# Designs tried in a protein design chat: miniprotein binders against p81326. Part 117

Target 1, 226 residues: p81326
Amino acid sequence: MLHFGGFIMEINHISKILEKEREEYIRNKVEEYLKQGFSKDDAVNKANQSWRTYIGHRIQDVIYNLLKKFLKDSGLKVTTDKALNNRNLPEELDKVKRLIAINYGEYLFLPDADVIVYKVENNDIKIIAIISVKNSFRERRFETTYWKLKLKESPVTSHIKVFLATPDKDNEISYKCPNGKPKKMRIILEYELDGIYFLKEDFEETEKAKHFGKIVEDIIEISKKL
Short names: E, the ipSAE of ESMFold2; O, the ipSAE of OpenDDE; V2, 0.75 times the mean of E and O plus 0.25 times the DockQ between their complexes.

## First folded at step 9 (miniprotein)

Design jj8
Fold by ESMFold2-Fast, scan of step 9:
Formats: C-alpha cells, sequence, structure tokens
Structure jj8 (fold): chain B 226 residues (1-226), chain A 85 residues (1-85)
C-alpha cells in the first residue's frame, strides 16, 4: 500500500466527492418528484431509493477505474460482469467468463463479480480475484458469501479470492455492539470471505477488514503467489 | 535496488502518504503512520528521515490543537537536526 500514495489520495478525494454528490442528488430528485405531484414524504422516499441505485453503480465504476489504473503496470487486467454479458465477447473475455461461471445443470451464472482481476500468462488466463461492491446490507446480506462457497467447491475456481468493497455509510457491518462485539453479519462475512475493504475511515481494522486503499497492494501480492 | 535502498524508499513513501492523510482529513491515520516511520528510521540509522517525520508529526498535532505534543515532536526533530549539522 505504501507504494501507492497517489492511489490513497485519489480514494480519499473520491469519497468526499461522493458525499457532496449525495446532498445535491437528493435535493434535485425531491424537487423533481414534487413537481410530478408526489407528497413530500413520498418524494423524499423515492429520492433516497433513487440515490441508492445511483450510488451503487457509481461506486462500482469508481472501483473499476481505480483498479484498472493502478494495476496496469503490474501486468494485471480488470474487467466487469457488465462487460462479460456482451453478446460478442473478445476471445480473452470469453475465456475469463468461462473460468468464473458456475454451472447449475442447464444454466450458467456469473458469481457476484462486479469487478474481476485477472492475468494473462503464457497465453492462459488466471483469475486472481473478484470484488463484490455493496452499498447496503439490508437485503441479500450473504449473497457474496454464497458465491464464495460455490467457487470454493471447484478445483478450477477454488483459488479465486472473493473480496467485498463497501462504504458501509450506515454502519451495517462496521458497527460494534455496546459491549464491543461485532454484529453477527460482520463476523460471518469476515470469516467466510477473503477480505473486506471499507471506503470509509471510521472502523476497527483487522487482518481481513481493511481500508480500501490497501486493495491494490494485496491483489499484487496475491498474484505473485499464483 | 538493494534491500536497504528499498526500505529507505518505503519510509520516504510512508512520510509522503502521511502528508496526504493530513491534507485530506485523516490526521489520526497520519499520526499512526508517522510514529511507525520514526521508529523504523531511528532503528535503521536514518536520522534525516526521522527528523522529517517528526516535523510532519508536529504539524499534525498542531492542526489537532494538541500544542504540547506538537512542541515535543518539534523539539525531538530539532535535536536530531542539531546532531546532523
Amino acid sequence: as target 1 above (226 residues)
Amino acid sequence: MSEEEKIKELLEKAIELAEIYLETGSPEEAIKLLKRAIEEALELGLPELAAKALELLARVYEKLGDKEKAEEARKRAEEIRKELE
């Protein structure tokens, strides 16, 4: 991580920009819904729901672009599940998709792989890590954990690291109970996943739960061992 | 690059990162990183880097309003600098 001072600076800058964007976005959406004839309470609720959808995609884009930029010189490549769902895939991305897809008899599904890091070595592709990006844990809390367990079952995919990246603005998994104990959800996610990376400063760091700024160095180190 | 040169470069990067933390509103993280960098620099016989890290640590404490700790860090840096003259 100490190799990437520019990365840390860019992460901190983007986090502050996203906070400012939230206030402006919600204000504008509330006005928009009020003009459409919604009540004040309905307008606020709809604006907050719209923000949750918007920020989810925005954070995914940010993470993708940061990882692409900062992993480039290490010979690592980055793609997204959105790119893998294109009808006409380049040969390289088609291989990535085949190496990460999970078979359910008649059906093939991609795991919760918002961002995928891989390398090309001797004309072969090796998947290093998948990163699931979560803005909220109110529903489908263990979806990423389920995909980790499924990937672990196959010798083709068992080496793939599964990471969670989250701002956790509502303190859903960075929260500590009054007695200092982490919540059950945090305990389970940290135990089962290969790492949790927070896009926030106010949390208790552990061996597996770290500031997002450490993700680049961790991925590079993992790739050297593969 | 030699192992010694790599460590020196890493300490220089750590001090630079601490300055970024200070400027972007993470002074507590800056303090943590700087204290480690000071300890390692002194242990490795790199007093100039230790002095630089202490000077930045004083600025961090000053920004937080901790005048006593800022003055302590500043005096330690001055002592090291005096030995290097």
Scores: ipSAE 0.000, ipTM 0.079, lowest interface PAE 23.5, mean pLDDT 76

Design jj9
Fold by ESMFold2-Fast, scan of step 9:
Structure jj9 (fold): chain B 226 residues (1-226), chain A 85 residues (1-85)
Amino acid sequence: as target 1 above (226 residues)
Amino acid sequence: MSEEEEIKELLEKAIELAEIYLETGSPEEAIRLLKWAIEMALELGLPELAAKALELLARVYEKLGDKEKAEEARKRAEEIRKELE
């Protein structure tokens, strides 16, 4: 079940906006390619490829803004890996960056954390969750899983929840084989990660694979356990 | 775990680490690690890992703008894949 009516309404509103945005984006890109001398068929194909890249970044921004808006009243803060790459990083974000860094002997690397949820208590930072956003599983299918396994190795980062958020439009991980079994990729991702949140309605929910509408409530509940 | 199994796990982790190096802006280190992994995988008769490492090496060269080396690595991976199936 979905719990927050306002959050669900906002998700539905954004979905309608993205559908309209797709049509306008494709139309504009087709015009650009036609002006460059491409054939109609080539222009359409290039526009569709451009949209696939664009929507990936667009979904990340949408998820960031939705979580920032709906977690605010629970005292939770949200940032992005883009914000953490600023050279003049505020002290608070510098602490966030250091608390999610993974140790590789002499080196520290940041995980692929598109969205980071944390809280501030008594001037200390506590990282609650990182969310990896994927529009497609054609490449880097287990990158999020790799980062989860690395975070789990350290007592500093082992408490951090690692979530995957995806529309899974091509049914790459929400598909069931004719015998009702999930694909191997879905089984592995669900086993290793702390949760998968689908930005779609047509899938079977499990304890860890849920509708995106449940993510706010889940994060708030996790934050209370510290 | 046997010595052979330990080396296979090390190669798998090396390939994963090389992907991280690529994403975090250390492509030169990714190349060094992948070249080692390819050589070791081939010596140990692990062509699946060699093909994986070559595919990633092609992506690293692509990011660096070295189209010729990217194509060469991709073709080598494709040849190994054809031998496997």
Scores: ipSAE 0.000, ipTM 0.122, lowest interface PAE 19.2, mean pLDDT 77

Design nxA
Amino acid sequence: SPDEEEAKFIAKIIKDLAEELGLSDEEKLRELVKLIEWLAIMYGAEVEVEIENGKIRITIEVDGKRIEIRIEDGEVEIEVRE
ESMFold2 (binder alone), alone request of step 9: mean pLDDT 66; pTM 0.547

Design nzA (at its last look DockQ between E and O 0.61; V2 from the best seeds 0.00; counts 0 for: pae O 1.8 > 1.5, pTM O .770 < .8, unsure alone 68.828 < 70)
Fold by ESMFold2, look of step 10:
Structure nzA (fold): chain B 226 residues (1-226), chain A 81 residues (1-81)
Amino acid sequence: as target 1 above (226 residues)
Amino acid sequence: SDEEEKLRELVKLIEWLAIMYGDPEEAKFIAKIIKDLAEELGLEVEIEVRGNRIEIRIETDGVKIRITIEDGKVEVEIEEK
């Protein structure tokens, strides 16, 4: 059989597809901008800037789709912060929203959680994990850690696992001690979070820093304990 | 053979692509990505898009392959010649 097997998660296939998406996206955007009257150089520059915004959302969508696909047969459901900010929420999602909200006195705010995994048993909703998707650590590098600490402050949310998923192409957190010196971002993120999942092969693997393909098994195992 | 390895790689890429998009309304964009992937592998493919259904047909010296993508599901049919 020429078939490679089931849906084995392999990072190089995802990376290859995203590169072809980039090429086609850039081609389409350049054509669009040329039709609007921009010069060739300006159209290319604008297309590349558009892609930088798009790829951040695209990685979130990919992770959402992968988790939704591979967690469904385990009775686990997946939603996003965008879906929870919808003006007309179904009752189920309204409950999910309320179960992750953080109390700031007069105000309730959602943690900045790109993807949320939960289960429904006998009309009860249990939040399993939130996944923060980071393409770059140039800004707000410890945001995910902040949300983990806030979730730990309440018995209602303290069980929620907080994961970080990242391609980390610039190696900002891929190694604990590059050049023999501790990398503060990697050390603190790994210490405080429940897991870091890399969308690439080249990183220092630990019990908490893993290949992204392990996230499904980890979430399923956690859900069995809840 | 070398052809079999390229075909296996393309099928895996198509399976991942179908999962990564999830939304059938982007069928034409997905079809363009599949064509680009096949060309990079040196495989000649015929692609037909009808609504949210994508059909990819590949014929090599040893096999005929038909891959169908519909609603995020991938079906692969292989006939040895």
Scores: ipSAE 0.572, ipTM 0.850, lowest interface PAE 1.4, mean pLDDT 85
Fold by OpenDDE base, look of step 10:
Structure nzA (fold): chain B 226 residues (1-226), chain A 81 residues (1-81)
Amino acid sequence: as target 1 above (226 residues)
Amino acid sequence: SDEEEKLRELVKLIEWLAIMYGDPEEAKFIAKIIKDLAEELGLEVEIEVRGNRIEIRIETDGVKIRITIEDGKVEVEIEEK
């Protein structure tokens, strides 16, 4: 058993490791955009924007892989919203999809669910947690809180924990009141969500705001109570 | 020793890389990252990539280390000099 505790501290290096891809990625994208007829300045700007999207997905993939690996021994399963976006799903995933759906009267829609943790007991599926992964908070800052509130409105989904995982590279939500000024986003996210997990060391720790290394234990504990 | 500490750090980073990159097609990329990390630490490393299998050899004054990465699993063999 890879002792979870000592290994998890190294997650702080994820951003640094992923940034090593940046130079090559940017170079390749710039070349691609130049071939498409864009100016050098436009190509660079587009490449940088593409990188932001790309790195966001990479972080999601990393978190997915970590959770999948570390929750496996507990008997918990992990999937993604992307995996649920198929017309033809295995029975298990079709059930998962239905159990996270939000009712809008005539329509059912899925919340943004980058990672979904669930268990299978006696052929019944119980959704444990949804983890939203955000690299930056430039757009849709309260989207995760919206979905949490919507999930609470139904007895079918009200038990589902909603967590945010982020490296918060730009320190947008790492501290509640830096320099005595309240950070609205941190305060609201921490209040509305079940937890915020940081892939970094330099953050204000609270009961709900923790290092990512604690997420596995927290999920396992929640799973035992369901 | 300072070298042993660097080596331990590198091994930890390699273990993380093996978890982060679950696609076997990424083996060459992972190998490149490992090489870059080793160089940053001042360690000499030999890396061989065969399909989804990465073999890393590190030699210091005190130890020879062979690290194998395959399918997200890391195996470490240490020989003391």
Scores: ipSAE 0.313, ipTM 0.708, lowest interface PAE 1.8, mean pLDDT 87
ESMFold2 (binder alone), alone request of step 9: mean pLDDT 71; pTM 0.626
ESMFold2 (binder alone), look of step 10: mean pLDDT 69; pTM 0.590

Design w1
Amino acid sequence: SDEEKLRELVKLIEWLAIMYGAEVEVEIENGKIRITIEVPDEEEAKFIAKIIKDLAEELGAKIEIRIEVDGKRVEIEVEK
ESMFold2 (binder alone), alone request of step 9: mean pLDDT 67; pTM 0.558

Design w2 (at its last look DockQ between E and O 0.70; V2 from the best seeds 0.73)
Fold by ESMFold2, look of step 10:
Structure w2 (fold): chain B 226 residues (1-226), chain A 81 residues (1-81)
Amino acid sequence: as target 1 above (226 residues)
Amino acid sequence: SDEEKLRELVKLIEWLAIMYGAEVEVEIENGKIRITIEVPDEEEAKFIAKIIKDLAEELGLDKIEIRIEVDGKRVEIEVEK
């Protein structure tokens, strides 16, 4: 079995693979746009824009698959908010859905949780953590903090750890201001969330802001306390 | 060496399979390595095969015979010394 920790201490094989995926994706899209009659320059620009949209969903899938693989032997299960929004849920997933629902008076809504980690113990389900995946922070900057605060309002959900996973491609929360202080957005996210996990090397690591490779160990450790 | 490059290619293939949620099987028999990847989608199988070809080329495995074939949702990689 591949150990997830090796991802951060070795040359980043995942990043190398994603770059090859990008190259092939762009080649395919350029060919598609050329067939539609766009100029070469326009086809390249449109292909790059298409990739920027696609990569957000792709990173969510990668994180889901990695966590599912590396948490399996620890008795931890993984699902997604996408899977929970399907009409006909297996009983187990229906229980997961009900356990993370947030009360808004007469209405119940699910938080925006891209990936959900839970365990089954004595026929009961315990939700360990949710992971929100953001490729950039241009929109919905503090959505994840809102959901953390809502989950804290109920004793049923207050134990759930809320993590943010991000490549932070545009260095919106990984780089400091010229005065040497962290950016305001970084300060607020780090204060409110249980952790931030970066899919990049160039950032200042703290107790809550870590390389993504640490997330598996952290989740397993938390699960032992619940 | 070609042996180190081959080990790197196999490692990259294993990470690639994990990233797609794919099942991977590795068999070693009579100096051959056969890697089978089963993915949920036929288009992904074709995409993965192209990425593996690109990775092998960049590693410079010129003296080792590598065959990559796609059959539906299955990608088969065979390496022969």
Scores: ipSAE 0.690, ipTM 0.879, lowest interface PAE 0.9, mean pLDDT 85
Fold by OpenDDE base, look of step 10:
Structure w2 (fold): chain B 226 residues (1-226), chain A 81 residues (1-81)
Amino acid sequence: as target 1 above (226 residues)
Amino acid sequence: SDEEKLRELVKLIEWLAIMYGAEVEVEIENGKIRITIEVPDEEEAKFIAKIIKDLAEELGLDKIEIRIEVDGKRVEIEVEK
C-alpha cells in the first residue's frame, strides 16, 4: 500500500463513496424525471441509464484527481485530453499536446488520453504515461491497444507508457482464463499495454495486471528512468 | 466505538475531497472536529454535503451532533463529541 502524504489508497473507501454517489444521483434523477411527468418505473429506468453514462466520466475524473494528488509530491504533472482540446493552450500544455501526437502523414492526431502524466525538467517536457480509463468494454475494446501500438511507431512517443485503468464491474477482463476458457480481451490488453490497473479487489493479478493502488508507484519509478 | 466511527467518517470525507479534487482542511480543537471542503461549484458542494450526511447516517453516528453546512462552494462539517 503506497503511503503518500499519510494516505493509503484504499479502494474500499472509493467504492463506498461511489456507491453513495450512485444512490444520491439516482435519487436526484428520479425526482427530476418524476417532475417531468414520467412514471415511477420510467423515471427509475431513465435514471439508471443516465447513471451508466455519468459513471464513466466520473471514474475518469476520480482517477485524474487521485493521480494529481498522489503524484504532486514527486513533481509530476497531470493533465487530460479534455484540457488539451482547447484552441488556446498555455505553452506547457501545447508542448504536451505536441509530444503525444501521432503522425498520419498529412495529419497529426491525438491518441485517446484520458489522463496524461508528464514531467518538466530544465524547461523540457517528458511524457511519462497515458492512462486510458474504461468503465465498460462493450464498445471499442481494443482502442487503447491501437493507440499504444501507434505510439510505439515513433521514436518521439515510443517511450510513453500506456496504462488501462478500470473498475471492470462486469468482470470482462478481471480473469485471464475463467472456467478454463481464455478471455481474449484480457489476454490481448495485458500483452499489448504496459499495465492494467483495477479499481477492485477481485481480479487475477499478474506482472502487468495490478491493483490501481500500484499505479502511482509504477509511474514514479518510470519517471526516474526517463 | 463512536470515536472509531468518527475517525472512519473523517477518512471517508478526506477521500471524498480527493475524489472531487477539492481542498480539505481538518481542525481538531477541544474535542470538536471541523472539516472544510472547497469544491469547484456550489452544486457539487450540495451534492457532497448529502453524501457526507448519508455516510454519517450509515455509520450510525446519530448520537453525535454533526453539523453540515454549505456556503457557496464550501462545505463545512462540525462534529461535536
Scores: ipSAE 0.794, ipTM 0.919, lowest interface PAE 0.5, mean pLDDT 91
ESMFold2 (binder alone), alone request of step 9: mean pLDDT 75; pTM 0.700
ESMFold2 (binder alone), look of step 10: mean pLDDT 77; pTM 0.719

Design w3 (at its last look DockQ between E and O 0.82; V2 from the best seeds 0.76)
Fold by OpenDDE base, look of step 10:
Structure w3 (fold): chain B 226 residues (1-226), chain A 80 residues (1-80)
Amino acid sequence: as target 1 above (226 residues)
Amino acid sequence: SDEEKLRELVKLIEWLAIMYGAEVEVEIENGKIRITIEVPDEEEAKFIAKIIKDLAEELGLKIEIRIEVDGTRVEIEVEK
């Protein structure tokens, strides 16, 4: 149990809350679709589909808020790729944006960075970690690994840790070799990334594959070495 | 016990607040717990209030929930 700022990160409470949120969300969407003239069955199906889209974004927001809360006392700052997509950025965020940019010769592009953790010391910004949040691995399974490899290619960004955070509800990457068969995705993600953090209890733990509750400590430790 | 249930509810609300990036204040006075959550908009406030109500009902607790006129503040009163 990791104590941060007097709170123990309890995944069970988070999961319970998300389930209640699902129930309420579905109820509201069903009502909305019924009012639009859909049948009950169609309304339920549409609501469930809507939830699948919603929950992906919601988990990103939850992780952002958790990291923001639990890293605050360490003096670390947290932002998102969405915040960096603004035309008019505060100086600090403009610097953050520039420090995660990947060089493609004539162009600079940003990696997919759902959450960015950085510190400000003596007016200098140091990027500590990028956290990619994935609810499912059906699409773009190795996108996060691509960005990690690209970040490694520059001395400006090579120090940036890239983490994956996931509830992995469908057990796509929770185990390396279930039933003696290697899961390619788990093995590659664990090999290429600096860490995988699970928002669940049932997974194969390794040096790089950990419970999400450990991410705060790991980030703080990394920050001290930079 | 009712006290244990109340503590559980408070914990859930605190986590809920964190998950939404909201600030939460808990005040215990005269056997009543007052929980205040500040949220960015009224829609979110209503949604959060409903979740809290459902959580409380599951615990068998009676709560009063008030949303302030500006829609950005959820007040929860729980009697011990």
Scores: ipSAE 0.760, ipTM 0.898, lowest interface PAE 0.5, mean pLDDT 90
Fold by ESMFold2, look of step 10:
Structure w3 (fold): chain B 226 residues (1-226), chain A 80 residues (1-80)
Amino acid sequence: as target 1 above (226 residues)
Amino acid sequence: SDEEKLRELVKLIEWLAIMYGAEVEVEIENGKIRITIEVPDEEEAKFIAKIIKDLAEELGLKIEIRIEVDGTRVEIEVEK
């Protein structure tokens, strides 16, 4: 059995752990930069910059491990676009790769998907969802919506749900009309994507904008209809 | 209370293991709780051990942490 509802009550545990990871990561990086001959001020600045790059990858890894753990008993499998780009793919993953690839004439590209959920049924592979993980929306704000639109263009991929997962600590997309003014980024993302899942409690909930703890239940329900 | 803090530490360690895709075992013997986490390499084991030590210190709990010689197993003991 799998119960992700408890995750809503435990998001603070994940956040607490990530904060401790940040402290240790920065401490280690400062030490490394000092040994390279940087001043303390420069070492601290470089360590913080390094963390900002690392945290995006770390949150992706956390989401991958959580989904893999909690979807396992429902017969659902989880992989990443990083794994699909490996040189020698097992046959199963090669099929997953081909089932999400987008054709651009003489070129074949994978959509930018951080985490992919699929099932295997009678040796057939069915892609259920891709999850894009974003820590900040300063750049490439609508990349995920572009890939959703491309996947919708073909009957082979149009069933694939495209989700966005984010801590959105700076409230870039947490509310639709902050201060009474429509937030274009939130409104467009929610309109075009199949769901936005927040790794925090303070955001405007809607039919598509939910606590991250609901993502497992939603994925399982979708998989039953495919 | 110390029992509530201990329960919180165990929960944090269980979530930490999930976040790393690691296997965790919890054993109770003679009023001590032993938690074992298996990780893929020594660098991760050392990092995780420091995180657990920091979490325990924040909770005011005294723990002992040991990394086995192969560097892929972190053991934590906490007196109940």
Scores: ipSAE 0.713, ipTM 0.888, lowest interface PAE 0.8, mean pLDDT 85
ESMFold2 (binder alone), alone request of step 9: mean pLDDT 71; pTM 0.653
ESMFold2 (binder alone), look of step 10: mean pLDDT 74; pTM 0.669

Design w4 (at its last read DockQ between E and O 0.73; V2 from the best seeds 0.75)
Fold by OpenDDE base, look of step 10:
Structure w4 (fold): chain B 226 residues (1-226), chain A 81 residues (1-81)
Amino acid sequence: as target 1 above (226 residues)
Amino acid sequence: SDEEKLRELVKLIEWLAIMYGAEVEVEIENGKIRITIEVPDEEEAKFIAKIIKDLAEELGADIEIRIEVDGKRVEIEVKLE
């Protein structure tokens, strides 16, 4: 159990809290939709659909906040792609943005970078890791892999670690070969990425597939080598 | 035990604060625990307050809980009855 800042990262607490958030969110949305004139059944269905969208963003925010807190004492900084999308960036964030940019000849584009971990040393910025957060793998299953491969193509970005963080509630990538059948997505993601971190207990652990609680230690270790 | 449940509640509140990127302060005085959370958003403060209430109710312990929301600040006082 990783003790960071006096807290043991306990996924059980996070899961319990998220469940309570869901209950409260659904309640509020059902009430809202009822007021809009929907039937009870329609209101519940709409609320559940709304939650599916909401939880995706919420998990990103949670992971950001966790990393921000637990990496603070190590002197590492954390930002998000959303923060980088601002037209008026502080100098530090402008540098971060430039250091993760991928060259497409006439154009520079940013990878999907839900969370970005970097350090500042002697006014130089070093990007350590990008964490992609996925709640579901129904769409764009290999997008994170694409960005990892693109980052590897440049000496400017080739050192950047790319991690995937997921609760994987539907067990889409939790196991490599359930019932003796290889799960292509798990195998490819694990092969191409630097790590997969699960916000759950029930998964097949490997060298690259770990409990989310280990991500902080891994990032700190990587940061020492840069 | 009720004491264990109280400790669990405090832990949950601390995690909740972390999950919201909130600053949290915990003070213990005379068996009363005061937790102050400052969240980035006022709407989140109200939401967090409801979650805390629900968490406390689920524990089913003889815990006296008081929650006050002032803007971005959530103040929680908990004690064993």
Scores: ipSAE 0.796, ipTM 0.919, lowest interface PAE 0.5, mean pLDDT 91
Fold by ESMFold2, look of step 11:
Structure w4 (fold): chain B 226 residues (1-226), chain A 81 residues (1-81)
Amino acid sequence: as target 1 above (226 residues)
Amino acid sequence: SDEEKLRELVKLIEWLAIMYGAEVEVEIENGKIRITIEVPDEEEAKFIAKIIKDLAEELGADIEIRIEVDGKRVEIEVKLE
């Protein structure tokens, strides 16, 4: 359909820009390490390691900025777990923090909620969704499902949708049964989460596993039902 | 066509600004497209300017583009036609 074609064009622009950012980032880091006296081989290895850390944070920032931009006209607001961990919180964000906090007896902790979408109606705040951004599934593969399960345990938080956004460049969760064998990670993530949104074209699309370009439409539809 | 390349470049610049949470101002005067992006600091402005240069070069060497960084502002001027 033409509408889906429009979403594909949007992700292609983002991907093209991120590729150019990677090239410039690595070029700058190699130059920096060479000036520090590292060999060419060490400088390249260090630059690539630096990029792997940077790209995770960069993708989170991109998703935050995109959602903030495209959800604004629907009356939806966006924040981050980093913003909620500041000591000097505005009253609105303090309320958001309290509405997603999980009780562990005498302690309250925030879930791993890279990006949070909420709305304000009649001075009330309703949390719509949290988005966990993962560049790789090598470590802490099921952390997002743990937080979804914890949020389901309370009537205050059980309505909150938990999404995963990922480029999944290494195809760790792109297909349910690659080579005829069930992929445990993909199957469990898709079963437990409310949605998985891929920042690429090549993956097995299902009711819950979608192209990232669908996330804005999905969030808006969910917000209408609350 | 040159016009299609220019439209694609402007669209890429607009997406780049969105990805940085920056507002973009586009103005068309006297056969020129002027684009202004303001970001939080000068280092980001310099980085963005290099990205825009690379995007323009990939679209075609015959695109007439001027990119200037003035503090936190990236100012881009592209010739129409």
Scores: ipSAE 0.741, ipTM 0.896, lowest interface PAE 0.7, mean pLDDT 86
ESMFold2 (binder alone), alone request of step 9: mean pLDDT 72; pTM 0.651
ESMFold2, look of step 10: ipSAE 0.716; ipTM 0.888
ESMFold2 (binder alone), look of step 10: mean pLDDT 74; pTM 0.663
ESMFold2 (binder alone), look of step 11: mean pLDDT 71; pTM 0.636
OpenDDE base, look of step 11: ipSAE 0.796; ipTM 0.919
ESMFold2, fold request of step 13: ipSAE 0.709, 0.705, 0.733; ipTM 0.890, 0.885, 0.896
ESMFold2 (binder alone), fold request of step 13: mean pLDDT 73, 73, 73; pTM 0.649, 0.654, 0.654
OpenDDE base, fold request of step 13: ipSAE 0.781, 0.782, 0.782; ipTM 0.918, 0.919, 0.918
ESMFold2, last read: ipSAE 0.726, 0.713, 0.731; ipTM 0.891, 0.884, 0.896
ESMFold2 (binder alone), last read: mean pLDDT 73, 73, 72; pTM 0.655, 0.652, 0.643
OpenDDE base, last read: ipSAE 0.782, 0.783, 0.782; ipTM 0.919, 0.919, 0.919

Design w5
Amino acid sequence: SDEEKLRELVKLIEWLAIMYGAEVEVEIENGKIRITIEVPDEEEAKFIAKIIKDLAEELGAKIRIRIEVDGVEVEIEVEK
ESMFold2 (binder alone), alone request of step 9: mean pLDDT 66; pTM 0.562

Design xa1
Amino acid sequence: SPDEEEAKFIAKIIKDLAEELGLSDEEKLRELVKLIEWLAIMYGAEVEVEIENGKIRITIKVDGKEITIEIEDGKVRITVKE
ESMFold2 (binder alone), alone request of step 9: mean pLDDT 67; pTM 0.560

Design xa10
Amino acid sequence: SPDEEEAKFIAKIIKDLAEELGLSDEEKLRELVKLIEWLAIMYGAEVEVEIEGNKIRITIKVDGKEITIEIENGKVRITVKE
ESMFold2 (binder alone), alone request of step 9: mean pLDDT 66; pTM 0.556

